# Designs tried in a protein design chat: VH-VL binders against Small ribosomal subunit protein uS7c (rps7). Part 20

Target 1, 178 residues: Small ribosomal subunit protein uS7c (rps7), of Euglena longa (Euglenophycean alga) (Astasia longa) (p14760)
Amino acid sequence: MSTRKLQKRKILPNDSIYNSLLVSQTINKILSKGKKNIARYIFYKSMQNIEKIKNENPLDIFKKAVDNATPSIELRTQKRKKGQISKISIKTKLERRNKIALKFIINSAKKRSEKNIIQKLQGEILDAYNNTGAAVQKKEEIEKSKSPVNNNKKFISKNKKSKNKKQKKRLKRKKNIY
Short names: E, the ipSAE of ESMFold2; O, the ipSAE of OpenDDE; V2, 0.75 times the mean of E and O plus 0.25 times the DockQ between their complexes.

## First folded at step 10 (VH-VL)

Design w4 (framework fv_ifabotuzumab; at its last look DockQ between E and O 0.03; V2 from the best seeds 0.00; counts 0 for: pae E 15.9 > 2, grease 19 > 18.9, placed apart)
Fold by ESMFold2, look of step 10:
Structure w4 (fold): chain C 178 residues (1-178), chain A 121 residues (1-121), chain B 107 residues (1-107)
Amino acid sequence: as target 1 above (178 residues)
Amino acid sequence: QVQLVQSGAEVKKPGASVKVSCKASGYTFTGYYMNWVRQAPGQGLEWMGDINPNSGYTNYDEKFQGRVTMTRDTSISTAYMELSRLRSDDTAVYYCARETYGYDEYYFDYWGQGTTVTVSS
Amino acid sequence: DIQMTQSPSFLSASVGDRVTITCRASQGISSYLAWYQQKPEKAPKRLIYAASSLQSGVPSRFSGSGSGTEFTLTISSLQPEDFATYYCQQYDSYPYTFGQGTKLEIK
């Protein structure tokens, strides 16, 4: 049997619609291998629907959603000798940030109750954009687990201030409609 | 090409301190944790701590807590490890090591050449 | 702290031999285990991560296995350049810890 040649990691190109590495990374995470065309359709259709709902640039909405779902720390499962499993906090590495947020958004979207995956994905992105929804909840749960102090404080403070601004704007619109 | 170049050998007396530098090149310095590992003569490897070079946050092994300080200067892509109140059993080769990134991947992929610190008398 | 215990501490073998080095963790560490090779007066080199994943550029004669508390590094056919000291390292939780090392010498 011949020695297998070691493979190099391929550099992921930007997507063809938004020219965005973030979008390419998202499409890669939506579906398993060999279903890339379906994953593209799901993502781009979700973005089109978001544009119709918000009447804003959907890439900007998606970037904000990812930022809101990005933790400064992550939980790592630690298995104990007696079979007890526990989670410990570790510092989120700088180049992993978007990948963790994308995992939260995609996995949370799949668990939603909407009729199809396009509606599930658009709903989760819109909720994360508004600093709500299951992906942001997962991020907030990780950040409430104290460690490390300085980096945790920075990220928590930013997210709290951003959430408060959105809540104030939403309440003002409700008042005007009322 | 990723490189970690450490400062030269040091000879110190007990009670002094030493500050070892580790200059990084060939990658985005702030994107990877930097670790410090030492090796006493004829002994194995001993993890001392790490630093997040973006935030400056550190984690130390408790046996060095209170004596070790890890810092960095992002403008020159350099990490530092300072060990104070030196004693003879701090004689070792001190390495910096870059920690990989990726979910579930936190091992050390590139190492500095090592800095010999001798604490004598 | 998670203690990492390697065995044997010293191993003498001939070129072409199959050798096995074991590493035991005092607590379960899942697959968060790396293997390093170190030659005299040199920094360690990465061989294996995630217990069994071969680092790029490492010869295929190296392999790793194990999960939980017991791990094995195997060299299927020893080469002259493989005589070195080998360390395991857990990266499951702080503080990261190394095994005491296994010195592999030519017989």
Scores: ipSAE 0.000, ipTM 0.462, lowest interface PAE 15.9, mean pLDDT 79
Fold by OpenDDE, look of step 10:
Structure w4 (fold): chain C 178 residues (1-178), chain A 121 residues (1-121), chain B 107 residues (1-107)
Amino acid sequence: as target 1 above (178 residues)
Amino acid sequence: QVQLVQSGAEVKKPGASVKVSCKASGYTFTGYYMNWVRQAPGQGLEWMGDINPNSGYTNYDEKFQGRVTMTRDTSISTAYMELSRLRSDDTAVYYCARETYGYDEYYFDYWGQGTTVTVSS
Amino acid sequence: DIQMTQSPSFLSASVGDRVTITCRASQGISSYLAWYQQKPEKAPKRLIYAASSLQSGVPSRFSGSGSGTEFTLTISSLQPEDFATYYCQQYDSYPYTFGQGTKLEIK
């Protein structure tokens, strides 16, 4: 029985500038290829720009943006009997939901048309602050999917078609060997 | 190759305005902040402000607020710094400097050759 | 505003000497510090970024260290071409600020 040493969940410290856990979490989400200094630079420059644009506390703006992008529910995949996969809505802790929001913001920012990542992030944060943008749209999509009934048929059909195609290909390969 | 070429030397009277240009080449002009730094004779470096060439958004040091205007013309990849109500203590070499973002490079990686502005009565 | 204080303002040293320049920030700036070399009538040249990262093409005799509020630039063995003025800069927050400079004279 390999006693997996419970890796002490390293408590992420607050960031040094805003003294915010949310900021630290965001920087970690921005982080690519272990370049933490770059991630910090990107985030803080974006915040500086936002401060100048809005002439308000950028942390408050950011918090509001995250709130606007935070879904009220989390969708989880549940394996049902007979290999059926269904999505269920679960109420999760706000912290977890905030992490999802951060993911939405960062991923949406990366897809923006601005020339550099600072502008992209700044743009997405401001849009989210205004309850607009792709991150907020993703939130809305999740919240709309709460209606259990009709959308489950379309997702099951694509996976069944792929499995049936693989099974038909396997069966055709077996028939050609005999 | 990245190049920043600034306009020539200027001599101005007190109370006048000066506009220095910085033409960028060898990279996507709108992709990088342009900074302005000046240096008075025998003195240190002083940051004045920066501009986002894509949006035109500017950040100024408060010392220059109300006197400095940074602009850009994206069609010719040129940044401008205008300083008004000139004083003798505005005599300096003015530099444009590109600021890098992300990945392996940080901040002022390329500089213009400098523009000498002399304010003399 | 973040104030950057360099020490010393003037330094005289001989070829081959180890030289150290210090920069102190009035508040914590993490590693958002750059070192520049400026020769007379030339634009500044970046030597170090992120407090300790050597700029491409800069000789390995140059090194940067420090974090938070105290930073150092070290030249391990001074060369004749190293005669210049050196500046630290913080880019942690607006406005960006420079140290007052250190003029290095070679004996």
Scores: ipSAE 0.000, ipTM 0.555, lowest interface PAE 10.8, mean pLDDT 85
ESMFold2 (binder alone), look of step 10: mean pLDDT 91; pTM 0.921

## First folded at step 11 (VH-VL)

Design x1 (from w1 with heavy chain Y57G Y104W W105Y; framework fv_ifabotuzumab; at its last look DockQ between E and O 0.03; V2 from the best seeds 0.00; counts 0 for: pae E 15.9 > 2, placed apart)
Fold by OpenDDE, look of step 11:
Structure x1 (fold): chain C 178 residues (1-178), chain A 124 residues (1-124), chain B 107 residues (1-107)
Amino acid sequence: as target 1 above (178 residues)
Amino acid sequence: QVQLVQSGAEVKKPGASVKVSCKASGYTFTGYYMNWVRQAPGQGLEWMGDIRPNSGGTNYDEKFQGRVTMTRDTSISTAYMELSRLRSDDTAVYYCARETSEDWYYDEYYFDYWGQGTTVTVSS
Amino acid sequence: DIQMTQSPSFLSASVGDRVTITCRASQGISSYLAWYQQKPEKAPKRLIYAASSLQSGVPSRFSGSGSGTEFTLTISSLQPEDFATYYCQQYDSYPYTFGQGTKLEIK
């Protein structure tokens, strides 16, 4: 039985250019088919373009964009008994929520109409920076989605009411026998 | 070596406040969440909240909301937990615990280092 | 809040025994579960993280399994130093919550 040495999953280091973990995470999310150099190129070129356009620190712009696209909650799909699917809202760490934002930004960028992926990513980042765009819209959708408050209080209250009603009915039946 | 050293035992009266410190060493203080966990005598572990030292952002359990304040001094790599309006049921050992992630990409967070604990006794 | 139900609360066993502790989450927490060992007057020590990953320096007789809502800590052959209280913890979502603990005593 090959003791697969649980390869210590290497902590993702900061990127070499901006010294940012966020940047490294973004590059990894852009990564397709193991072509890390291409992912780096796409991201850094997008950032360079943004810097030229805004004449500001592109990292700050990017951070703000991510912040704007970061939902306050995470939605999780729960399978309930009888095949019912419900969405529940959970509060997770900011870093986890940031990853969700990155996913929104990258996926939204890919759907843009610009000619190449660099322009698409640049466009989506700038839109997100301005609190617009599809990534921010997705965030808003999550936050608006009234995840039913775990009506488990209602279910517990209904079950307690049902048990209390059954107990009251049993007590009434016992009183009518005497 | 990573070390978390907490302040000494405290005896307080009901209604008073207590502030426990946790001095971190051996790592970049601002890079890791600091958690606070308490344990009443003979009871289980109870998570109170956490703080992100770089930003000062906090997350509290609702049970302690309005009574607990977590702060940090990054200049001396020290985290603080203040609990106000103390009650007898706040008597416990309070721990600070560093939280990290084995794999940041997969959000595999865990408490890897703990302080030695601070005993807080609330007695009339 | 996610409730963690740990069972049993008390367990008596002998050296060499196989011991199993179970933790159930009130909702799915994927693999965001840790197991801790606590000895009297000591801080908890992490044994397992990510439901099944063994902490460095922890003996191989400890193992964790499970995902979603059901999790298990197993000690394959109990050693004298293993008599302690064990806790599960979820760190999937705030607030983090612990099981009520399992006290493992010598029979």
Scores: ipSAE 0.524, ipTM 0.811, lowest interface PAE 1.1, mean pLDDT 88
Fold by ESMFold2, look of step 11:
Structure x1 (fold): chain C 178 residues (1-178), chain A 124 residues (1-124), chain B 107 residues (1-107)
Amino acid sequence: as target 1 above (178 residues)
Amino acid sequence: QVQLVQSGAEVKKPGASVKVSCKASGYTFTGYYMNWVRQAPGQGLEWMGDIRPNSGGTNYDEKFQGRVTMTRDTSISTAYMELSRLRSDDTAVYYCARETSEDWYYDEYYFDYWGQGTTVTVSS
Amino acid sequence: DIQMTQSPSFLSASVGDRVTITCRASQGISSYLAWYQQKPEKAPKRLIYAASSLQSGVPSRFSGSGSGTEFTLTISSLQPEDFATYYCQQYDSYPYTFGQGTKLEIK
């Protein structure tokens, strides 16, 4: 795939508390207006609260939440002509899958009704851990949209939209169809 | 710094064709869909279609099907929109707009950067 | 095609007022809705995405709400720079469509 941002992909260091790439990715996804310390505070406080509630390792809870929010989608390796092939690795594939789930969790958390973002994030992570909540619902909606039985419309010679839909499907704009 | 710079204003006769260019800089051109949106004088925004610069694949609003052609030249990071058989109601400002991600896994398919607009006037 | 209908089309208000603009979709679009601000002779500027998520750098007086078919943009205390035309846009399915616009001018 293409780069997800304006600049070249960088190796992102693990976070300092959990020594986890996933946590670093999550903190970067929370970032707004360059306030990195605020994003760290939000995430780590959410994790502390989860630990108090569950009396379990909050990183394991978070990993399961992310797994539950990760859609089962065929991933295409990105091969750029003229020298970009080395950026296609197992680690970069994992980063892409995690980014989808993290987007679902963070955006769903923002829409929750709790009093502050820490409580919102905490609640969404716990719901996703239990395989419920809006992030998991979005993941399930994508899985339903990709079912070949439910979404494979037959060609009709009079149906001009079917030709446009087939072109759209080949161009990876499937989310905009459903 | 992302920038989209469009070609200059054009005056055309009915029945003619216009080709508007949109030169992109500050990002990987092939990594983001490019959209074309127009706005007739005193009117709202109207989506015309998009192009995937990596493959050249396109999606057009059916109202422009058969009259619009969207292309690109990846060697100069430039997208093009050509509208043929012009009519007086094609008088509008034409914008290119970058979509937030080519990665179809994200739900963020809105337009984050816009060109300055190209005024096309169709008059006899 | 999904039709987007804004209400009102025209609104006159004073600095400091609270303003609400409504956008309705002809079918469900979940939360795939953006709000744009456009000033004369300028390209549109995105304010809100995903119905309620505020774009970085946009003042907190702007907020969005809604899901499904009914959406609202609220400006809690108008400032002089907020007098512009506002558009909603759905990005749930092709073709992408915009509301007809709401022109907000000073009373």
Scores: ipSAE 0.000, ipTM 0.427, lowest interface PAE 15.9, mean pLDDT 77
ESMFold2 (binder alone), look of step 11: mean pLDDT 90; pTM 0.913

Design x2 (from w1 with heavy chain Y57G E102G D103S Y104W W105Y E108S; framework fv_ifabotuzumab; at its last look DockQ between E and O 0.02; V2 from the best seeds 0.00; counts 0 for: pae E 4.8 > 2, placed apart)
Fold by OpenDDE, look of step 11:
Parts: structure tokens; sequence; C-alpha cells
Structure x2 (fold): chain C 178 residues (1-178), chain A 124 residues (1-124), chain B 107 residues (1-107)
């Protein structure tokens, strides 16, 4: 019985400047090729610029931007009988929804027309703060989807069954080789 | 090979305008910012502004705001810098310089190719 | 605007010497710094980008270091062709700004 040591999910610490988990998550989302210092610089510089522009607490602005881009539901792909794929709406934890929002913001920022990533990120955050921009639009698209809301309990149970079935199939295959 | 070829030397009187051209070759002209940098005799380098050839969008140093106009003709891959209301302290060598495009994360906006320079002399 | 303070303004050295030029930014610019070499009556030539990345074709005796506000250009062993003026440039934010330059002369 291979005791797969449950890798203790490393708890992401709060960032050192704003003491915010959200900021740490954002920096990690910006992160590319392991260069965390650059990711930090990009984020903090964007925040500094926002602070100068708005003359307000940039963290509050950012929180509001994330909130505006946070969908109320998550769309998941469900495999139906006969190979049909359907999208279902699931109400997930706010933390997960926030991560989705961050993904929207960062991905939208990358597509902006500004010259550099700092300006792009700054622009997208400000747009999102104003309940505009591509990140917010993506949120709205998700929310407008008429997919039936399934209870989280049913989805988790199906995934567990699927994993167990795959594991059983793998075990059966191993037994037939010997 | 990437080349930037600038127009020839200019002599102007105070109050006049000068338009310097920079013809680009060896790369996709619309894909890179073009910058203008000047250097007064015996002095350092001074950034004037840039233009995005695709859109025509410009960024100018405030020092030159209202006097400088950067344009481009994409059909002939040529950038232009016009400086108006010339004064004696505008006497300098003017350079066009291509800015690297970089990546969104590792933005390297340094000037990788330069024109040969255009000497502009403003004298009464 | 970001001010770039380059030092020294003048430097005399001999062939084979190790030379260091410094550039200080008035605010943090991460690694968005380039170094240029300029010879008389010639356009500047790129040497270093991203504070420490050597441009292709540039001799390995050139190196850049630093991040944030302090940066250095080092020539490990001066060659006759290295006597020129050197400039740092930040491209962190508009307007782009250059250091005042360092003229490297032969002793």
Amino acid sequence: as target 1 above (178 residues)
Amino acid sequence: QVQLVQSGAEVKKPGASVKVSCKASGYTFTGYYMNWVRQAPGQGLEWMGDIRPNSGGTNYDEKFQGRVTMTRDTSISTAYMELSRLRSDDTAVYYCARETSGSWYYDSYYFDYWGQGTTVTVSS
Amino acid sequence: DIQMTQSPSFLSASVGDRVTITCRASQGISSYLAWYQQKPEKAPKRLIYAASSLQSGVPSRFSGSGSGTEFTLTISSLQPEDFATYYCQQYDSYPYTFGQGTKLEIK
C-alpha cells in the first residue's frame, strides 16, 4: 500500500507589503519561469501607479476590481451519457471564485494594447474597478450562461467515483500482467 | 539585416521647423516602437519620444510636448520626427532607434538598432 | 521622472585595467536598465540589457549587474577599442531617461 504522503499543501503566506493573501495569489498568477521578484515588481509597481492616479488606497481599489470580476458561479464540464459534454453551473467557494477572477484580470491584462505589462495590468485593474473591461465581461458571460446549477455534493461524488473507477481499472490491469 | 537610414544634415534658422526621416528595413516596421533620441554637441543622450507604427500612437517627453510631432508612413517603412519653433539649443544629432518588443513579462524595451544620426544645426 | 545618476563622469584607465561604472536610479526600476557604448561621431551601441544580459556579439569582458536602484557596468580587462563614452538608460517608465554618461579615456 504505497502511503502517498499527503503532500502538505504549502499554505501561501500573505504578501509582505500589503499583508494580503489575495496579493500573494495575484503575484503567483503573474509569475513566469520562476522569477518571483519580477512578478512582485510588476504587481507593486502597478499598485503604486494606481495609487498615484486615484489618490486612494490601491489595495482597496484592487479588492474592488477583483470583486467586480468575481463570478457568482463556476462553469464545469460534465460528461453525460453517450459522450455528450455539458456545462454545469456550480456555486464554488469564494476563494476559488476569486482565483478565477484573478485569472480573468491577468489574462485580460495581457491582451491589452498598452506597451508594457505594468501598464496593462494597471489598466485592467482600473477598468475592473469601474466594472468595465474584458475581465468583467468574462465574468458576465459566465453568469449569463443558462446552465443548470448543480449542487456541489453531486459533483464531488461523481468525481470521486470516477477516480475510484480509474484506480480500480489500473489495479485490474496490473493484476492481469502478472 | 535590420537597418535604419536617416535623412541628411539640416541647417535651420530659429523659429523654423525641421523634419527628420528614418527609413527602416530588414524587419516588420509595424511590429516595433520607433524612438527618437537627440544629443547636443558634447552632451549626453536625451529621449524625445516614441511612436507605435501600427497605430500611430505616440509618447513624448513633456519637454518637447507641443513642439514635436512623430509620424510614420507604413507603406515605405519610414518614421518622421518634426520639431517646430527651433531654437539654438535644439542643435544636436538626432537619432532614430528601434525598441525591442520584448515579452509581456520580460519587457525589454531597450534600443537595439540605431540610425546613423541626423545633424540639425540651428543658427541665426 | 526617473533620474539616472551615472558615476564617474570621467574615468582614465589603461589597457588591461578593470573598470566599473555605476548608475543610480532615483526610484526602483527592477532590471529595466540598458548600457550603451558610444564612440565619437557614431550612434550608441547596445551592450547590456535587462541590467545584466549581454547583447549578442558583445565581448564577454563586458558585464552588467544590479537591480532596483543601483547598477554597475564592468569591463574586466580594457581593450584599446573600449575607450568611449558609456550611458545607462532606464526603460521602466516614460519618459525614458539616460545617465549623464561616462567618458572613458586612456591614461
Scores: ipSAE 0.242, ipTM 0.706, lowest interface PAE 1.7, mean pLDDT 87
Fold by ESMFold2, look of step 14:
Structure x2 (fold): chain C 178 residues (1-178), chain A 124 residues (1-124), chain B 107 residues (1-107)
Amino acid sequence: as target 1 above (178 residues)
Amino acid sequence: QVQLVQSGAEVKKPGASVKVSCKASGYTFTGYYMNWVRQAPGQGLEWMGDIRPNSGGTNYDEKFQGRVTMTRDTSISTAYMELSRLRSDDTAVYYCARETSGSWYYDSYYFDYWGQGTTVTVSS
Amino acid sequence: DIQMTQSPSFLSASVGDRVTITCRASQGISSYLAWYQQKPEKAPKRLIYAASSLQSGVPSRFSGSGSGTEFTLTISSLQPEDFATYYCQQYDSYPYTFGQGTKLEIK
């Protein structure tokens, strides 16, 4: 039971070019705060390039890319005594669906080998549109999970320390990630 | 036109296993979770678990964990449910049910199409 | 597990009657609730999703309402084809669970 006051949630306006909340959310995730004009340029230029390549409506391509990178489940961690991690499978709710997919697309784009961030972003979007690429692979890895769905477990770990980290290694960072 | 066609009725002895198939048509099989629900005679509906056909990942109700295995063959758009160490109280009609596909902008996860049902009778 | 409790379990009614079936969840499920109709020897058929949204092709005499823990299915003018068993189902949390059913019979 919480006694804290609920804060009013901020309403994010649609972007001015596509009139799309999804685009606004994407632009906000591309770069750090205070760089919104640069993030807008990156995203809109990527969309223009996609339109030239596909000769199709780039917003429709982007929406399909986001769908392909959206998992239907998510793995939630439950922190227990002594740093134990218990993962459970839960259905992804509306409030989190596009946030997860955009995180996969943008983080995967930043790790690509193309010359600049515009080419990295357009490449990742086109790959996700084709149901391939690192963002889609991250979605598929979650969906392979056979984690339990019940929060009540009959087993309690007797380990005082856990050395079993199932986290993947950090990916190496490229020097040019703009 | 979405259709789910299940395998025929089965009569099994206690201790045996049964494997029910569910062949999907009229949609992209890998885009939708497949659920298994059973109904004992004169009883209500009981969810058993689901499978994500593209990846093969599964979620099982604890009641069936260790006895149920859900698989699929994407080349023939078919899902399978196998229940082992059968008991008389496993006598039921077993249904496959397609779960609606969600998108980045709306939730889904309710069942829109059901197979015709497969009667499994466990009798000595 | 979220327990779903329907009332009544049995209901006798005449053609033309207004019928209301209720469903209570043991904890809040927001609007993640569906209603199904099942006729003898048939698979269930979806009527309502998201507590109040009518499935395409379902007659407008069916309606759903509620959120949180209390939900209703209403049939405004009962027709001969509506005599069946009705189930609510939550899909907020695994494992998915159904109400015990409401059998609607001719009076």
Scores: ipSAE 0.253, ipTM 0.680, lowest interface PAE 4.8, mean pLDDT 83
ESMFold2, look of step 11: ipSAE 0.000; ipTM 0.429
ESMFold2 (binder alone), look of step 11: mean pLDDT 90; pTM 0.921
ESMFold2 (binder alone), look of step 14: mean pLDDT 91; pTM 0.923
OpenDDE, look of step 14: ipSAE 0.042; ipTM 0.617

Design x3 (from w1 with heavy chain Y57N E102G D103S E108S Y110A Y113I; framework fv_ifabotuzumab; at its last look DockQ between E and O 0.08; V2 from the best seeds 0.00; counts 0 for: pae E 9.5 > 2, placed apart)
Fold by ESMFold2, look of step 11:
Structure x3 (fold): chain C 178 residues (1-178), chain A 124 residues (1-124), chain B 107 residues (1-107)
Amino acid sequence: as target 1 above (178 residues)
Amino acid sequence: QVQLVQSGAEVKKPGASVKVSCKASGYTFTGYYMNWVRQAPGQGLEWMGDIRPNSGNTNYDEKFQGRVTMTRDTSISTAYMELSRLRSDDTAVYYCARETSGSYWYDSYAFDIWGQGTTVTVSS
Amino acid sequence: DIQMTQSPSFLSASVGDRVTITCRASQGISSYLAWYQQKPEKAPKRLIYAASSLQSGVPSRFSGSGSGTEFTLTISSLQPEDFATYYCQQYDSYPYTFGQGTKLEIK
């Protein structure tokens, strides 16, 4: 029958410090392949600094930050041919939405002006915790577009390219004064 | 010390509404889903729905759709469940229950902290 | 909806006995199953999550096993304080559902 196999979910162990799958997934997204020890150091140091600043459990702060940056898009029931309802669990749907938030936080942190990546990540997490900052702003933009979270990836990329075009267009107008 | 404290017992007539409160303390209220579960006298546990406190988004069991409303006030860390058009078979103990850390994450561990329960009696 | 069926519904046993309660799901739920203990006039208490992970503070005589559709809760040596009703719960898919309960009475 079909030559294609169903996709298998990737197993990712919990991190060793917080025993948290969320933390493991965050560390995976901070750096590209092969630099996981550096990503762990960056994340854990950011958490330690946040604990000093807030005097609260830093994992709880991080969870709230992620939740604030998670788009509030209704989960869709996936239906198969002949009226079958999708067997995708609610946990899989929640994972997909939270991964978008992680991407918003990490990408927004990299664009910050602080001196190093630890302070950039720390600052973005604290802003998201307070329901502010660029990651939460991006989450709000997605919610206004009313696009499904699965389809919104291309729209976000296009929007960034449009912003760069606007910036270049303004620079061109400045030069034309001469 | 994580704790959920519910409002007191209520007696209602058929057709009325009831609103049960659940006040959370000892943890970050907005970081965990809050669930509502009821138990009729001598019967088992019945899940009614949940609410995500940071957004206010809800999921209801279809059995209660149209009669149940779950809300929250994040400024006082309190969740609410309102059930309207009460019937005698709505007589039950109503529990709030916190879904374990990671409830907005696919790796949830079910309900680790429960309120003490609120008895709602519906009779003429 | 995923129906959860417990067996037996009622169980009478002596102190020291090994007790097994089963829970069957109407479709696969992987390991997204919890076990709760409820004593009269009290809220449920989680014993086990993820099918086999023991809640901290729960005595080691309690254990869980299974995956997919068939699950068991085992009490290796029944104690007088284990008089209670036990519920399984799936949390794989909405709506979350509980088994009908197993009332355990100690002789």
Scores: ipSAE 0.011, ipTM 0.552, lowest interface PAE 9.5, mean pLDDT 80
Fold by OpenDDE, look of step 11:
Structure x3 (fold): chain C 178 residues (1-178), chain A 124 residues (1-124), chain B 107 residues (1-107)
Amino acid sequence: as target 1 above (178 residues)
Amino acid sequence: QVQLVQSGAEVKKPGASVKVSCKASGYTFTGYYMNWVRQAPGQGLEWMGDIRPNSGNTNYDEKFQGRVTMTRDTSISTAYMELSRLRSDDTAVYYCARETSGSYWYDSYAFDIWGQGTTVTVSS
Amino acid sequence: DIQMTQSPSFLSASVGDRVTITCRASQGISSYLAWYQQKPEKAPKRLIYAASSLQSGVPSRFSGSGSGTEFTLTISSLQPEDFATYYCQQYDSYPYTFGQGTKLEIK
């Protein structure tokens, strides 16, 4: 039984430039295939550009962007008995919700149409700062889905309709053979 | 040494209010959530709510909503919990407990430091 | 609200015994579970956080395991000072909730 050494969750240090844990976390989220230097470059360059554009502290802009993209609740998928999937809204710590916002920003940035990842990230941050953009839209979607805890909207996964249709077809075929 | 020191025992009448203080020392007060947990005699632990000291934002259990007020004075690293409209079933030991909030993005690691507790007795 | 169910509520054991306490969450809480030890007339003490991380200064005989909805606290070899009440807590979502507790008594 491989004693998976409980990897001591290494406390992520603050970044060296802005002395910010947020920045370090963002860089790690940008990180692909272990290329940390590239992730740093992307983030810092985007921040530099933002600073030039806004003539303000880019970190403050970024924080505001994250705040604007931070949902008030977290949606979780719960698997219920009989293969039913339901979404429930839960109230989590602000820091956790901030991480979700960061994910929204980064993922939305990647989907933007700008030519390079720096411009994409810059664009998404600025949009979020202005309470616009796909990241903020995602936040709004989550908040709108605040179904009262009781609205078990049975998201019947379309996939079970297909399996039930196949099973009904199989049962009909068996009935026609006898 | 990191420690939380709470105010002394309180005896109150039904309908009164009680305010318990929790003074933090040995760490940056604003860097951690302050939680309040109570324990009735012979009973389990009950979470009441928390406060983020840097912003003053609070989260309360719905059970205490409208009766509990959590505040802080950052200048003296002190958190306060006020419970109003006291009832006999509010008789308990009240604890403050520190929760890691780290900076803007730290994950929670539950309650690592506790106060010594404050006994609140509600008796007619 | 997330309900935390501990089992057993009472446990009698002897020094040197292996003791296991379980905690079940009514819904998935990932690894946001803590274990506390409370002695009479004392404040609770955190033993385990993040389901399996040992608090600094806590003896290695204490261990936590589990994720999602099922969690366990294990004391590998019970010591005299370990007789106390133990609580699990979820801190995944508000409101935070505790298990009902497990009183560990000497046999």
Scores: ipSAE 0.438, ipTM 0.802, lowest interface PAE 1.2, mean pLDDT 87
ESMFold2 (binder alone), look of step 11: mean pLDDT 92; pTM 0.946

